# VH-VL binders against IMP cyclohydrolase (purO): the designs that were tried, part 16

Target 1, 198 residues: IMP cyclohydrolase (purO), of Methanopyrus kandleri (q8tz52)
Amino acid sequence: MYVGRFLLAGKLEDGTPIAVYGVCSRSFSDRRIEVREGAAFVVPEDPSYITENPYVTYTCARIVDEFLVLTNGAQTDPIADKLESGVPPREALVSVTFAMDYEHDEYNTPRISLITDGETFWLGRVAPEEVYFRVMKPKDGEGYLLSVYGEYAEVPSKPNMTLDREDPLECDPVPSFEHYVCSVIARHDGGRWSLEAR
Short names: E, the ipSAE of ESMFold2; O, the ipSAE of OpenDDE; V2, 0.75 times the mean of E and O plus 0.25 times the DockQ between their complexes.

## First folded at step 6 (VH-VL)

Design t3 (from d0, 113 letters changed; framework fv_faricimab_arm2)
Fold by ESMFold2-Fast, scan of step 6:
Structure t3 (fold): chain C 198 residues (1-198), chain A 122 residues (1-122), chain B 108 residues (1-108)
Amino acid sequence: as target 1 above (198 residues)
Amino acid sequence: QVQLVQSGAEVKKPGASVKVSCKASGYTFTKYAMHWVRQAPGQGLEWMGWINTYTGKPNYAQKFQGRVTMTRDTSISTAYMELSRLRSDDTAVYYCARYKGDFYETDWFDPWGQGTMVTVSS
Amino acid sequence: SYVLTQPPSVSVAPGQTARITCGGNNIGRKYVHWYQQKPGQAPVLVVYDDSDRPSGIPERFSGSNSGNTATLTISRVEAGDEADYYCQVYDSSWDHYVFGGGTKLTVL
């Protein structure tokens, strides 16, 4: 299935908190994620085609103290900045994602955003037809999947996937996603978040 | 280190108002909501409402609508609960408690203030 | 409005296990928190999110939550555990924070 961008969050069966931001794209397949000092960026695979269009090139992950922020667009930095200034996670997530609204591009692309401290996961989606934000506390093996398009384009009210493999990208339904491009995997090990580009 | 300190005991006549304060220390005051819970002598805990310490917007339990007012002063990290038109059955210990967790079905209170005894008698 | 039901009292001998129940419709779909209150003192959180313990709370305190019943379990009970215990949930339908009626634990 085609999902566009997706957020995956929860706990592995051994209790390790994880979160993933992934990119699936029919039109912009020549991209990768670059990790630098507590942040991750979606960038062109070929650096000579650098653009400042936030739809193509943007910060997709930030680590601020105990918090991890993952989003599908330009809202990542403003959310992280609010957390850094002491604004609580729900207020940071909801205020920024809603105020920036869905993208008024040709696709009316929804914004999806995630904040987590490894125990609590704040998820949100803003689209032309709906606005939905929810807080979740996954138990071991429970995952929440939220996408821009397709079957998972609703903030889940309960866990909607099982994290039954060490590699979250191998957990159903992720292997079935069409036009996969790249992802960043965040793991909470040793009391801190770490980022890995895929 | 993280502590909530409340104002001292009060004795009021029926029909009067009482204003209880709760001073926070050891954490960023505006990062967490403040809740108010009361307990009549020998009775259980009764939730009254909460205030968003960042925005100042309150949310009250239906039973107390029209009689309770919750405010805060961010410059001194203090929350206030004022209850008006006091009745003898408002005699209770009034607690402030820091919201820890999210507003959605996972909220708990930690820490609690020491409590303020409010006695309403003729 | 949502209602939590607790037994008014539970008695246990020192060294034994006390179980305090909290009944609510589909309470297993909610997160339950437990508070200990000793005479003349403010409540103290002993279990949150069904089964997690705050720093400083001994391992003897544990919790579970499934179906229509949540349970606070105190193993190897000590005289110092005598207190009132309250369960608590958030009810999103009414935007209410609901406490159970409290259970007095007596260690004989």
Scores: ipSAE 0.000, ipTM 0.431, lowest interface PAE 18.6, mean pLDDT 86

Design t4 (framework fv_fasinumab)
Fold by ESMFold2-Fast, scan of step 6:
Structure t4 (fold): chain C 198 residues (1-198), chain A 122 residues (1-122), chain B 107 residues (1-107)
Amino acid sequence: as target 1 above (198 residues)
Amino acid sequence: QVQLVQSGAEVKKPGASVKVSCKVSGYTFTKYAIHWVRQAPGKGLEWMGWINTYTGKPIYAQKFQGRVTMTEDTSTDTAYMELTSLRSEDTAVYYCARYKGDFYETDWFDPWGQGTLVTVSS
Amino acid sequence: DIQMTQSPSSLSASAGDRVTITCRASQGIRNYLGWYQQKPGKAPKRLIYDASSLQSGVPSRFSGSGSGTEFTLTISSLQPEDLASYYCQQYSNWPYTFGQGTKVEIK
């Protein structure tokens, strides 16, 4: 299935909190994720193929104190900045994602955003047809998957996947995603979030 | 009726620039992307890039970086493609095409403009 | 870039004949392939999308098949109005790329 961008969040069966931001793209396969000091960036491997555009090249992950922020666009930095200034997660997520609205590109691409402290997960989606935000507290082995397109393109009200493998990218339905390009995997180990590019 | 109408044929000298227009009708101009594709005489189709008609932002194929500029005029529902520093190998029919992107499934070029022949004289 | 290779480069057939054109991608593109018809002096027209789906208004004698790297366009009973060049196009990866084309002539 083609999903575009996706957010995956929850707890592995051993209780480890995890979150993933992934990029699937028919049009732009020449991209990678670069991790630096508590942040991750979607960047082109060959800049001449992809002109500057905040939707195409952006910060996709930020770690601010106890919080991890993952999004599919330019909303990552403003959300993280609000958290850094002491704004509560729900307010930071909703106010920024809503104010920035869906992308006014040819697909009217939805914005999807996630904040988590490892126990509580705040997930939202802004699209032309709907605006929806939800707070979740996954149990061990429970996952929440939200994509831009496809059958996971709505904020789940209940866990909609099982995190039954150490590698979250190997958990169904992720291996079925078409045109996978890159991802950042966040794990909460030893009291801190860590980021790994794939 | 959805229609894309392009400007007439052009004859240019090497080193000159050409600007091709594509006027649309029968739909909301800013709702769909416009792509540009060229075809040299007796050869196949070559994708050049596209413009987001809502934002006015273009994306170009690497081969044309620095020589091509895609713009729009929303008041006249017209897209433009300008190619500079013309060479004899730029002689081709240039097409605009509406990109029909569906949120979930189908991506295609339909309809196409009638084409604009650009001849770069020796 | 994904290279699209068509065969044959040209063919001649009689009205009523079954015509087959093949297209090979240099890497897997699943079903993200379209077929275009270009009649002499005219712009291309989409016939098939998603490898096998017939574009609205296109005669049922046209059909597409294939997945991954091997694709086929079939005209089950060639008509005089089918004199044209035919192109495959992948939209799996950017930049979008086209095959070199196949010229179909009616005897």
Scores: ipSAE 0.000, ipTM 0.449, lowest interface PAE 11.8, mean pLDDT 84

Design t5 (framework fv_pabinafusp)
Fold by ESMFold2-Fast, scan of step 6:
Order: C-alpha cells, then structure tokens, then sequence
Structure t5 (fold): chain C 198 residues (1-198), chain A 122 residues (1-122), chain B 112 residues (1-112)
C-alpha cells in the first residue's frame, strides 16, 4: 500500500509510549533522517549537500519538555515553539496546523501533525476536504496510524493497528507500505523521549 | 515565468557523442525532478528516465538504461541527456519535463521544454 | 510494463461537434494509495506536449471546460464537448501508476 508520509502513535504491549514519523516516496528515495539533540530532520542521503529547500530538508521531530512533536513539514518548528511558550498542546496543534493550511501545491498536499506527552496523543490532519483533530489515550498495545494518502488518510476515531512487536515498523500494516525511505522512531523510556533514525 | 529551455537542434554522424541540455528558470531547480521523453519521427512519446535534481540520482526506463546517461548541474539549473556513441535509430525529438517537488510524489509533468531535434545520419 | 492502448488512432471532426477518445491499460491503474494515475496530454502541431487532464478527471490549470476525463480501473475516456480549430493535434493518455511510465500510441484529431 502506498501512503506517502505517515504518523504512527500509541503504546507497545509493555506500556511504552511510542510514535513514528515515516517517509515513503516514489520520486525521491535519496533521503534519510538525521537525529540531533532533541530534534530530527529529513535530509538528503548525501551528507555533503546542504540546502534550505523545504522540499528536501525539514524538521520532522522536536522534543520540548515532556512533549514530542512529529509532523510532515514546516509546521513542526512553529508547533514546538508554541509549546515552549506554554501554549497547551491542543491549541498549539490546532492553531498552527490550521493556520498553515494544506500545501497549496499541485496536489493540495495534506498536513499531518502529532503532539504527545506519552499518555495523551493529539493528532490532526488539514486537507482541502476536511480539518480534523482528535485527542486520544491509547491503552497498552493500541496504535493509531494516519497517512497522507491511502486507506489511512483519515484521523482514526479508534485504534486502527496493534503494537504487538517491540519494533513498531514490524507491526502490521507498516511492512506492507510501498516505497519506504526512512523514519524516526520515538520512545518514551525512563521518563524522557528518545529519537532513533531508521 | 516558469519554463524549461532546451539546447538547439543537432546533426550528428553514427558513432559520435552528444550531450543535450534542459535549463530550468523561474523556479527553484532542486525542488523538482526532471524527466526525458523521446519522440521518433512520426511516432508517439516514450519515457526515457528522470533525475532527482537535488541528489543528482537518475532513474531509467529499462529500454534506455544502457543507451543514455541522465545528469544535472544544480549550480546552473540544467539537466542533461547524453550518448557516448550515437546510432541512426537515435534520430528523434527529445523533450524534458518537470515533475512536482521532491518532498512528495510527482503525479504529472509540467511544464515541458520546447524540444531538441537530434538527427543522426551518415 | 503497463501497455496503454488508444482508440481510435485518428479522428476527423467537424468544428463544433463532440469527440471521444478511449484509453485502455493492460492492468488496473488504481494505485495502492487509492488514486488512479491516468493523465491526458495534447501535442499540437510543431509544439511540445501540454497537460490537459490529471488523475483521470481533473482539468489542469487553464484548460477549457470543454475537456473532460472519466473512467476507472483499465478503461478511460477523454471527451471534448465541442471541438475547435485550436484542438487539432495528437492526444496521449499516460499512466503514472507504475514505473516505467508509459504513453498510449496517440490519437490524431483533425478538422474536416
């Protein structure tokens, strides 16, 4: 199944909160995720190439205090900045994602955004046909999957996947995603978020 | 204005090398991929391949992967299509076309260059 | 490789009359993301191809509303409600579902 970009959030069976931002792309597979202190970036695979082009490099993950922010674009930093300024998660997520709107490119690409403190997950999607945000509290083993394209392109009202493996990328339906490029996996271990590039 | 401008017509002999160009202007070159399309005289369109203009990595149609090389130079916003040894069967009009940005999948091609006519005869 | 077959290969139309072009793919063009990547291009005499319709039925920016696309699965149609002199050229369908991307053979539209 081709999904484009995806967000995966929930709790592993042992209760560990996790979230994933993943990149699938038919056109540009030459990208990777680079993790620096408290942040993750989608960057070119060639580490010598540096650009400010937002189609090539952007922040996809930020850790701010107890909060993790994952998005598919330029909204990551403004959301994180609002959280740093003490704006509550729901207001930070909704106001920024809505104000930035879907990409007014040739395909009107949706924005997908996630904030979590490990217990509560705020998930949203802004597209031409809909603006939809949901607050959810997954139980152990419950996952929520949201993608830009395909069958998971709707903010789920209930858990729509089971996190029955330690590696969330091995949990169905993720292994079936076509043209997988890279991802960042966030885990809440020992009272803090940690990021791993894949 | 967004446009792709291709190099001028070429007349070559079999065995000669050739490099033709496609220059983008009016947009950020590395934001979009570029593809190449062949049209033999009186025939239809054939996709040859495309290049990620940011990374420089080409992808070829199986029919063309051993016949041509696709490359790009970001510093001058130009993509290239080249042959090490031309054959009479390479006589055709060659078009370049832009894809949507590298952040998301490309779904259609726009704009197209004006075309470069390549004639290979002895 | 997906093979794209167009019918007819040529069509002669009186100005103001409608025209219809069919395109058949050897496999379903419904991609796993739920989209159908079938596009239509027009090549006017002496000019580069230009995009008319993308994703089966969406008119590209600046394309007159007399052009419309429809279809699903393997069978697609481009319709021109009233053909004008400026619509003369060769029309191509193209699939973008699977690499390599492939075009139909083209349908030449002429004025009578």
Amino acid sequence: as target 1 above (198 residues)
Amino acid sequence: EVQLVQSGAEVKKPGESLKISCKGSGYTFTKYALGWVRQMPGKGLEWMGWINTYTGKPTYSEKFKVQVTISADKSISTAYLQWSSLKASDTAMYYCARYKGDFYETDWFDPWGQGTLVTVSS
Amino acid sequence: DIVMTQTPLSLSVTPGQPASISCRSSQSLLHSDGKTYLHWYLQKPGQSPQLLIYDVSNRFSGVPDRFSGSGSGTDFTLKISRVEAEDVGVYYCMQYSNWPYTFGQGTKVEIK
Scores: ipSAE 0.013, ipTM 0.558, lowest interface PAE 8.1, mean pLDDT 86

Design t6 (framework fv_ivicentamab_arm2)
Fold by ESMFold2-Fast, scan of step 6:
Structure t6 (fold): chain C 198 residues (1-198), chain A 121 residues (1-121), chain B 110 residues (1-110)
Amino acid sequence: as target 1 above (198 residues)
Amino acid sequence: EVQLVESGGGLVQPGGSLRLSCAASGFTFSKYAMNWVRQAPGKGLEWVSWINYTGKTDYASWAKGRFTISRDNSKNTLYLQMNSLRAEDTAVYYCARYKGDFYETDWFDPWGQGTLVTVSS
Amino acid sequence: AYDMTQSPSTLSASVGDRVTITCQASQSIRSYLAWYQQKPGKAPKLLIHDASTLASGVPSRFKGSGSGTEFTLTISSLQPDDFATYYCQQYSNWPSGPYTFGGGTKVEIK
């Protein structure tokens, strides 16, 4: 199935909080995620192609204190900045994602955004016909999957996947995604978030 | 209104060179990947080359080494530099945009009107 | 590269007829196929993308179907404006290209 960009969030069976931002793309598969201290960026695989075009490179993950922010675009940094200045997670997520609105491109591409402190997960989607935000507190093994396109293009009201494997990318339905390009996996272990590029 | 206008075609002798231009208007040119497609008189469509947002390029095997695609985002213009031209390169050359930015936008919309290149002695 | 075989190369039809054009890929291209209409002396125009999704402003009498290696364009009730050449195009070979077009089907007045 083709999903485009996706967010996966929840707790592994052993209770470890996790979150994933993933990129599936047919037309631009020469991308990777670069992790630097406290942040992750979607970048061209070949550095010689780096440009100021914001559709090519953007921050997809930020760690601010106890909070992890994952999004599919330019809203990552403004959300993180609000958290850094003491704005509560719900307000930071809702105000930024809604104000930036869906992308006014030919697909009216939705914005999807996630904040988590490892216990509470705030998930949002802004699209032309709907605006939906939800606060979730997953139990061990419960996952929430939200994508830009396809069967998961709606903020789930209940867990919609089981995190029954140590590698969240191996949990159904992720292995069925077409044109997988790259992802950042965030794990909350030992009281802190860590980021891993895949 | 989204528009692509090609220019630079004409008559050239075998072994000669031409540079084609495609002027884009009505959209943010720097956000889109662009293509050149050609059509020999009375024949079908044949893909020539593409260039994406980052300037990465790719070419049909027969075009590699002879043709160079480039873009100038400050002028909203796409180029095709054609060297070592052969009679077989005679065709109408179309400029075409990938529709809708980088999210699976690989079909071509819009197309320009085309510019005729004739390679003949 | 993927070979795209389009059939028939020409067909004659009358206004009101149901017209069917077939496109075959040498390997699976899933649903990464577009259909274009070209009138004499004009640039191609997008009709259908992703095998079955109509482009904006395209009449509902045009229908695309198929997946994998066999694709069909159907015009359910041919109109005078529909006499043209039709091309299929695969775009499954991303990011490396090339993009391959079918040989075209010319729909002529009977």
Scores: ipSAE 0.012, ipTM 0.582, lowest interface PAE 7.8, mean pLDDT 87

## First folded at step 9 (VH-VL; framework fv_flanvotumab)

Design e1 (from d25 with heavy chain A33Y; at its last look DockQ between E and O 0.61; V2 from the best seeds 0.00; counts 0 for: pae E 8.4 > 2)
Fold by ESMFold2, look of step 9:
Structure e1 (fold): chain C 198 residues (1-198), chain A 122 residues (1-122), chain B 108 residues (1-108)
Amino acid sequence: as target 1 above (198 residues)
Amino acid sequence: QVQLVQSGSELKKPGASVKISCKASGYTFTKYYMNWVRQAPGQGLESMGWINTYTGKPTYAQGFTGRFVFSMDTSVSTAYLQISSLKAEDTAIYYCARYKGDFYETEWFDPWGQGTLVTVSS
Amino acid sequence: EIVLTQSPATLSLSPGERATLSCRASQSVRSYLAWYQQKPGQAPRLLIYDASNRATGIPARFSGSGSGTDFTLTISSLEPEDFAVYYCQQYSNWPPYTFGQGTKLEIK
């Protein structure tokens, strides 16, 4: 299946909160994720082509105190900035993602955004026909998958995957995703978020 | 209307150079890859490679890594194909063609430029 | 590298007849296949995308079918303007995308 870019939120079976931002792409395949100082960036694999263009280089993850922010685009930093200013997660997520709206490109690309403190997850999607935001508290082993395209292109009202593997990228249906390029995996352990580029 | 307009036909002698332009209009130039296609007289379509219009990085198909240079000028939404040290075998129609979709989704070619005939004759 | 092989190389038919053109891929391209028509002195024109969808403005007599490795372009009743060269193209893997070598449809 082709889903484009995706967010995965939930808890492993051992109760470890996790979140994933992943990139699937039919065209721009030479990208990677670079992690530094509590943030992650989608960048060209060849660093000589790093630019300020948000379709090529963007922040996909940021840690702000106990909060993790994951998105598919330029909304990551404004959401994180609101959290730093003391804006509650619900307001930070909704106001920024809605105000920036979906991309007015040929595919009207939806924006997908996540905030979590490891117990509560705020998830949202802004698309041409639908705007949905939802708050959830996953139980151990429960996963919530949200994608730009395809079968999972709707904010789920219930868990729609099981996180039964230590590596969340090995949990169904992620191994079946077409044109996988790169991802960042966030794990909450000892009261802190850590980021790993894949 | 989404459109690609190429520079006019060229008559060149062997050893000369040519630079073909492809001006885009009706869309955001830097959001789509631009491809170059060669068609020798009476022959099929041959993809030469593309340029990433965000970064300016060219990628050349096998067989086009020498005398062929892709470039661009984003201020005028124009891609260029330069061919140096022209040979008789370079006689062909050269098309620019945009990849449909955007940088996350590329598909078939739409639109195509009208083609530029380069004739190399002594 | 995915190689596309078109057959026949040349197809000679009369107006009103049904044309069937084949494109075979060296490995599965699922449904990521397009068909183009090229008339003399013109750029290629998109006919069919995603194996079976007609592009905007393409007459209903053109249809595409197939998936995986075997694809067919059908013209149900040939018009005089349909005599041209036809190319298939795959876009299933990351670029570069490849073309078939073409089928020339000519008047008998």
Scores: ipSAE 0.012, ipTM 0.591, lowest interface PAE 8.4, mean pLDDT 89
Fold by OpenDDE, look of step 9:
Structure e1 (fold): chain C 198 residues (1-198), chain A 122 residues (1-122), chain B 108 residues (1-108)
Amino acid sequence: as target 1 above (198 residues)
Amino acid sequence: QVQLVQSGSELKKPGASVKISCKASGYTFTKYYMNWVRQAPGQGLESMGWINTYTGKPTYAQGFTGRFVFSMDTSVSTAYLQISSLKAEDTAIYYCARYKGDFYETEWFDPWGQGTLVTVSS
Amino acid sequence: EIVLTQSPATLSLSPGERATLSCRASQSVRSYLAWYQQKPGQAPRLLIYDASNRATGIPARFSGSGSGTDFTLTISSLEPEDFAVYYCQQYSNWPPYTFGQGTKLEIK
C-alpha cells in the first residue's frame, strides 16, 4: 500500500522510546534524509538540486530539549519554535498543525505531526475531511503508525503496532510500505534523542 | 485554462540540430514537471523523460540519452527539447505533457501540447 | 517495468454501437491507470484517470472500470467523433510510466 509519508511512534519491548518518519513516493525516488545538529531534513539525493521548494527539501525532524518533533512538512519548524519558546507540546502541536491546515496542493495532502518526550506522545493529522489529535502513553512494545494515505491514515485510538524487535521498522504487523524511499529513526536514550538516517 | 503551446514543425537534414519549445500557461510552471513524449509515424507513445521545472533537473528515459537535452526558462514558462545529430529515425511528432508534481506524486499526463513534427530528410 | 497490453489492436464498429477496450497490466497497478484518446492528427487527450474517473469535459458515454491488472474502457454508444486511437497508461510505479500500444477504434 502506498502511504506517502508515515510516522511510527512508541516504545520498544525494552522500553526504549522510538519514533520514525518515513518517506514513500511513487514518483520521486531521489530523496534522502540528512541529519544535522539535532535535526533531519528531506533533501534531494543530488545535493546540487537542493532548493527552497518545500516539496523537495524540508525539515522533518527537530530535537528541542527533551522533545522530538516529526512532521511531513513545513509545520516542523514552527512546532519546534513554539516548544523552544516554552509552549506546551499539546498546544504547540495542535495550534500549528491546525492553523497550517492540510496542504492546499491538488491532492490536499494531509499534515501529520508528532511530538514526544519519550513518555508522552502527541500525534495529529489534519486532512480535508477530518482533524484528529491524540495523546498517547505507549507501554513497552506498543507502537502507533500513522500515515498520510492508506490504511494507516486514521489516527489510531489504540496501539496498532507491536514493537518487539530492535529495529522499529520491523514491527508487527509488518507494514506495507510500497515505494519506500528513506526514513529517519529517532531513539531516546539517557534522556536524549538521537537521529539516524536510513 | 491550462495550456501547452509548442513551436512549429521542423524540417532538418541529418546531422543538424533542432530545438522545440513548449510554452505553458494557465498554471504555475514550476509546480509541475514537464514530460516529453515521442510518437513516430504510425507508432505509439514513447516517454522520453521529464524535466523538473523547479530545479531544472532533467531525467532521460532509456534510449533518449546523449543527443536529447531538456531545458527550461522559467521567466517565460517554457520548456525546451533539443535534439542534436539528427537521424532519419528521429522523424516523429514530439509532445510536451504536464506531469502533476506536488509533495509526493506525479500523475497522468494533462494537458498535452499540440505536438511538433520533426522531419529529418536528406 | 510494467507492461500494458491493449486489446484488440483494432476494433471496427459503427456509430451507435457499444465499444469495449481492454488494457491488461503485467502486474497490479491498483487503480493508477489512465486512458487517453488521440484523434487523427491531434495530440492525446486525457479521457479517464484513476481507472474510472472521467476527466473534465468528457462525455458520460465514456466509462472506465477495473483494478489490479485488468481494465476496461467502455463507450456506451459510439459517436462519429469517437473513432480514434486509445491508449492506457499506468502510473503505479516510479517513472517512467508506461503506455499500452494502443487500440485503434475505426469505423466499420
Scores: ipSAE 0.468, ipTM 0.825, lowest interface PAE 1.2, mean pLDDT 92
ESMFold2 (binder alone), look of step 9: mean pLDDT 90; pTM 0.909

Design e2 (from d25 with heavy chain A33W; at its last look DockQ between E and O 0.27; V2 from the best seeds 0.00; counts 0 for: pae E 11.8 > 2)
Fold by OpenDDE, look of step 9:
Structure e2 (fold): chain C 198 residues (1-198), chain A 122 residues (1-122), chain B 108 residues (1-108)
Amino acid sequence: as target 1 above (198 residues)
Amino acid sequence: QVQLVQSGSELKKPGASVKISCKASGYTFTKYWMNWVRQAPGQGLESMGWINTYTGKPTYAQGFTGRFVFSMDTSVSTAYLQISSLKAEDTAIYYCARYKGDFYETEWFDPWGQGTLVTVSS
Amino acid sequence: EIVLTQSPATLSLSPGERATLSCRASQSVRSYLAWYQQKPGQAPRLLIYDASNRATGIPARFSGSGSGTDFTLTISSLEPEDFAVYYCQQYSNWPPYTFGQGTKLEIK
């Protein structure tokens, strides 16, 4: 199944909060994620393609104090900025994601966004026909998978993944994403978030 | 309405150069990459390559390097194909075609320009 | 490189008949296959995308099916305007995307 982009969020079996942003691409498999100073960026492998084009290069992750922000596009920085200014995460997530709306391209590409402090997870998806925002407090081993397209396109009301391995990408059931390219994995440890590009 | 309009037919001598234009309208030109497709008389469709309409970077398919140059002018939403040192075998209809896609992808070709006939004859 | 092979090369039928065109990929392209129609003297026109979805304005008599390596374009009842050349194209990998060599649908 092609999903475009996906978010995975929850807690590992040992209680470690995790969040993943993943990239699938049918046409441009030469993308990677670069981690720099509390942020992650989707960038082309070929530096010559790095531009201000938000469809090619964009911020997908930002750490702001105790919060982690993951999104599939231009809403990442505005959400993070609101958090930085002291706006509550629920308000930051909903106000920005909703205001920016789905991408008005020919496919009306949905926006997916996540904020988490390691205990509470705020998850949202804005599409032309549906708008969802959820507040979750996953238990150990519980995960939530949300994608732009496909069977995970709906924001789940309950955990739809089990995180019983050290690697959050080895969740149950195992997703079979077509044209998987790369991911960034965020882990909460010692009161702070860390980012790892995969 | 999304459409591509190409420049008119060209008649050239061997060794000459030709520059074909493809003007886009009805959409944001820099949002979707532009393809060039060659069709020799009585033959099928051949992908020549594409140009990133945001960066201006061209990518050429095998067999279309050297004498073929993709360029663009964003101010007029126009892509260009230049062929230098024309040969008889360059006689063909050349099409521009937009890569259709979503936020992340380029996929099938839609729409197509009406095509530009280039005839190379002594 | 993924190679698309279309068959038959030429199909001769009469108006009202059913046409079945095949496109085979050298490797799986999942459902990432498009069909184009090209009438004489015209540019190609998109008919089907994602193997089975009709493009906007395409009559219901056109249908696409298949996945993986084997695909079929079906015209349930041929109209006079349907006689043209048909091309398949895959877009499952990095561009440039490849075309089949085409099937000419001619009037019997």
Scores: ipSAE 0.322, ipTM 0.760, lowest interface PAE 1.2, mean pLDDT 91
Fold by ESMFold2, look of step 9:
Structure e2 (fold): chain C 198 residues (1-198), chain A 122 residues (1-122), chain B 108 residues (1-108)
Amino acid sequence: as target 1 above (198 residues)
Amino acid sequence: QVQLVQSGSELKKPGASVKISCKASGYTFTKYWMNWVRQAPGQGLESMGWINTYTGKPTYAQGFTGRFVFSMDTSVSTAYLQISSLKAEDTAIYYCARYKGDFYETEWFDPWGQGTLVTVSS
Amino acid sequence: EIVLTQSPATLSLSPGERATLSCRASQSVRSYLAWYQQKPGQAPRLLIYDASNRATGIPARFSGSGSGTDFTLTISSLEPEDFAVYYCQQYSNWPPYTFGQGTKLEIK
């Protein structure tokens, strides 16, 4: 199945809160995710182009105190900035994602955004046909999958996958995603978020 | 209003060089790769390769490694095809065509430039 | 290398008739196939992508079908402006993306 970019939110069976931002692309991709302390970035895979060619990168993850922000685009930084300023998660997610709207490119690409503190997850999608935001508190083993395209291209009202593997990328239906490129996995261990690039 | 406008026709002698421009408008240049397609007189379409407009990395189809160079200038949303050491068999119409870069999930060519005729003769 | 073979090479029909153009791939391209129209002295224009989806602004008389190795472009009732050369293109595998050799649709 082809889903494009996706967000996964939930808890592993042992109760560990987890979140994923992943990239699938049908074309050749020369992109990867680079993790720095507290943030993750989509960047060119070949560093020689970084040195001599102009390029565009974007932040796909930021940690702000107890909060994790994951998105598919430029809304990551403004959402994180609002959290730093003391704006509550619900307001930060909704106001930024809705105000920036879907991308007005040829395919009107939806924006997907996630905030979580490990207990509460705020998930949203802004598209030409639908604007939907939902708060959820996953139980152990429950997963919520949201993608740009395909079968999961709407904010789920209930868990739509089971996080029954230690590695969330091994949980159905993720292994069946076509044209996988890269992802960042966030885990909430010992009261803080950590980021791992794949 | 998405369009690609190419530089005008060129008449060259064997051994010379030519640089064809393809200026994009109506979209974010770095979000879509740029393809180059050759059509020799009376013949069909032949993909030459593309340039990843986000990274600037070119990829050349077999038979187009060497004398053909893809480049770009992001500040003016323009892709370039340079052909060095021109031969008579390089006489053709050269098209630029936009196709999917990262995040857009499309892989066909739309739009196409109007074409640039390069004629190589003594 | 995936080779696309179009048939017939030339198709002679009158306005109002139904045209059926074939494109066969040397190996499966799944649904990753596009159709283009090229009129004399003009650049190709996208008609169909992903085997069966019409591009923006393409009239409903154009339809595409097929998957794997066998694909068809159908024009249900020919208009005068439809007489042109038609190319198929696959984008299933890494380069080179390849084109068929073309089918010329001529007025009878």
Scores: ipSAE 0.000, ipTM 0.505, lowest interface PAE 11.8, mean pLDDT 86
ESMFold2 (binder alone), look of step 9: mean pLDDT 89; pTM 0.883

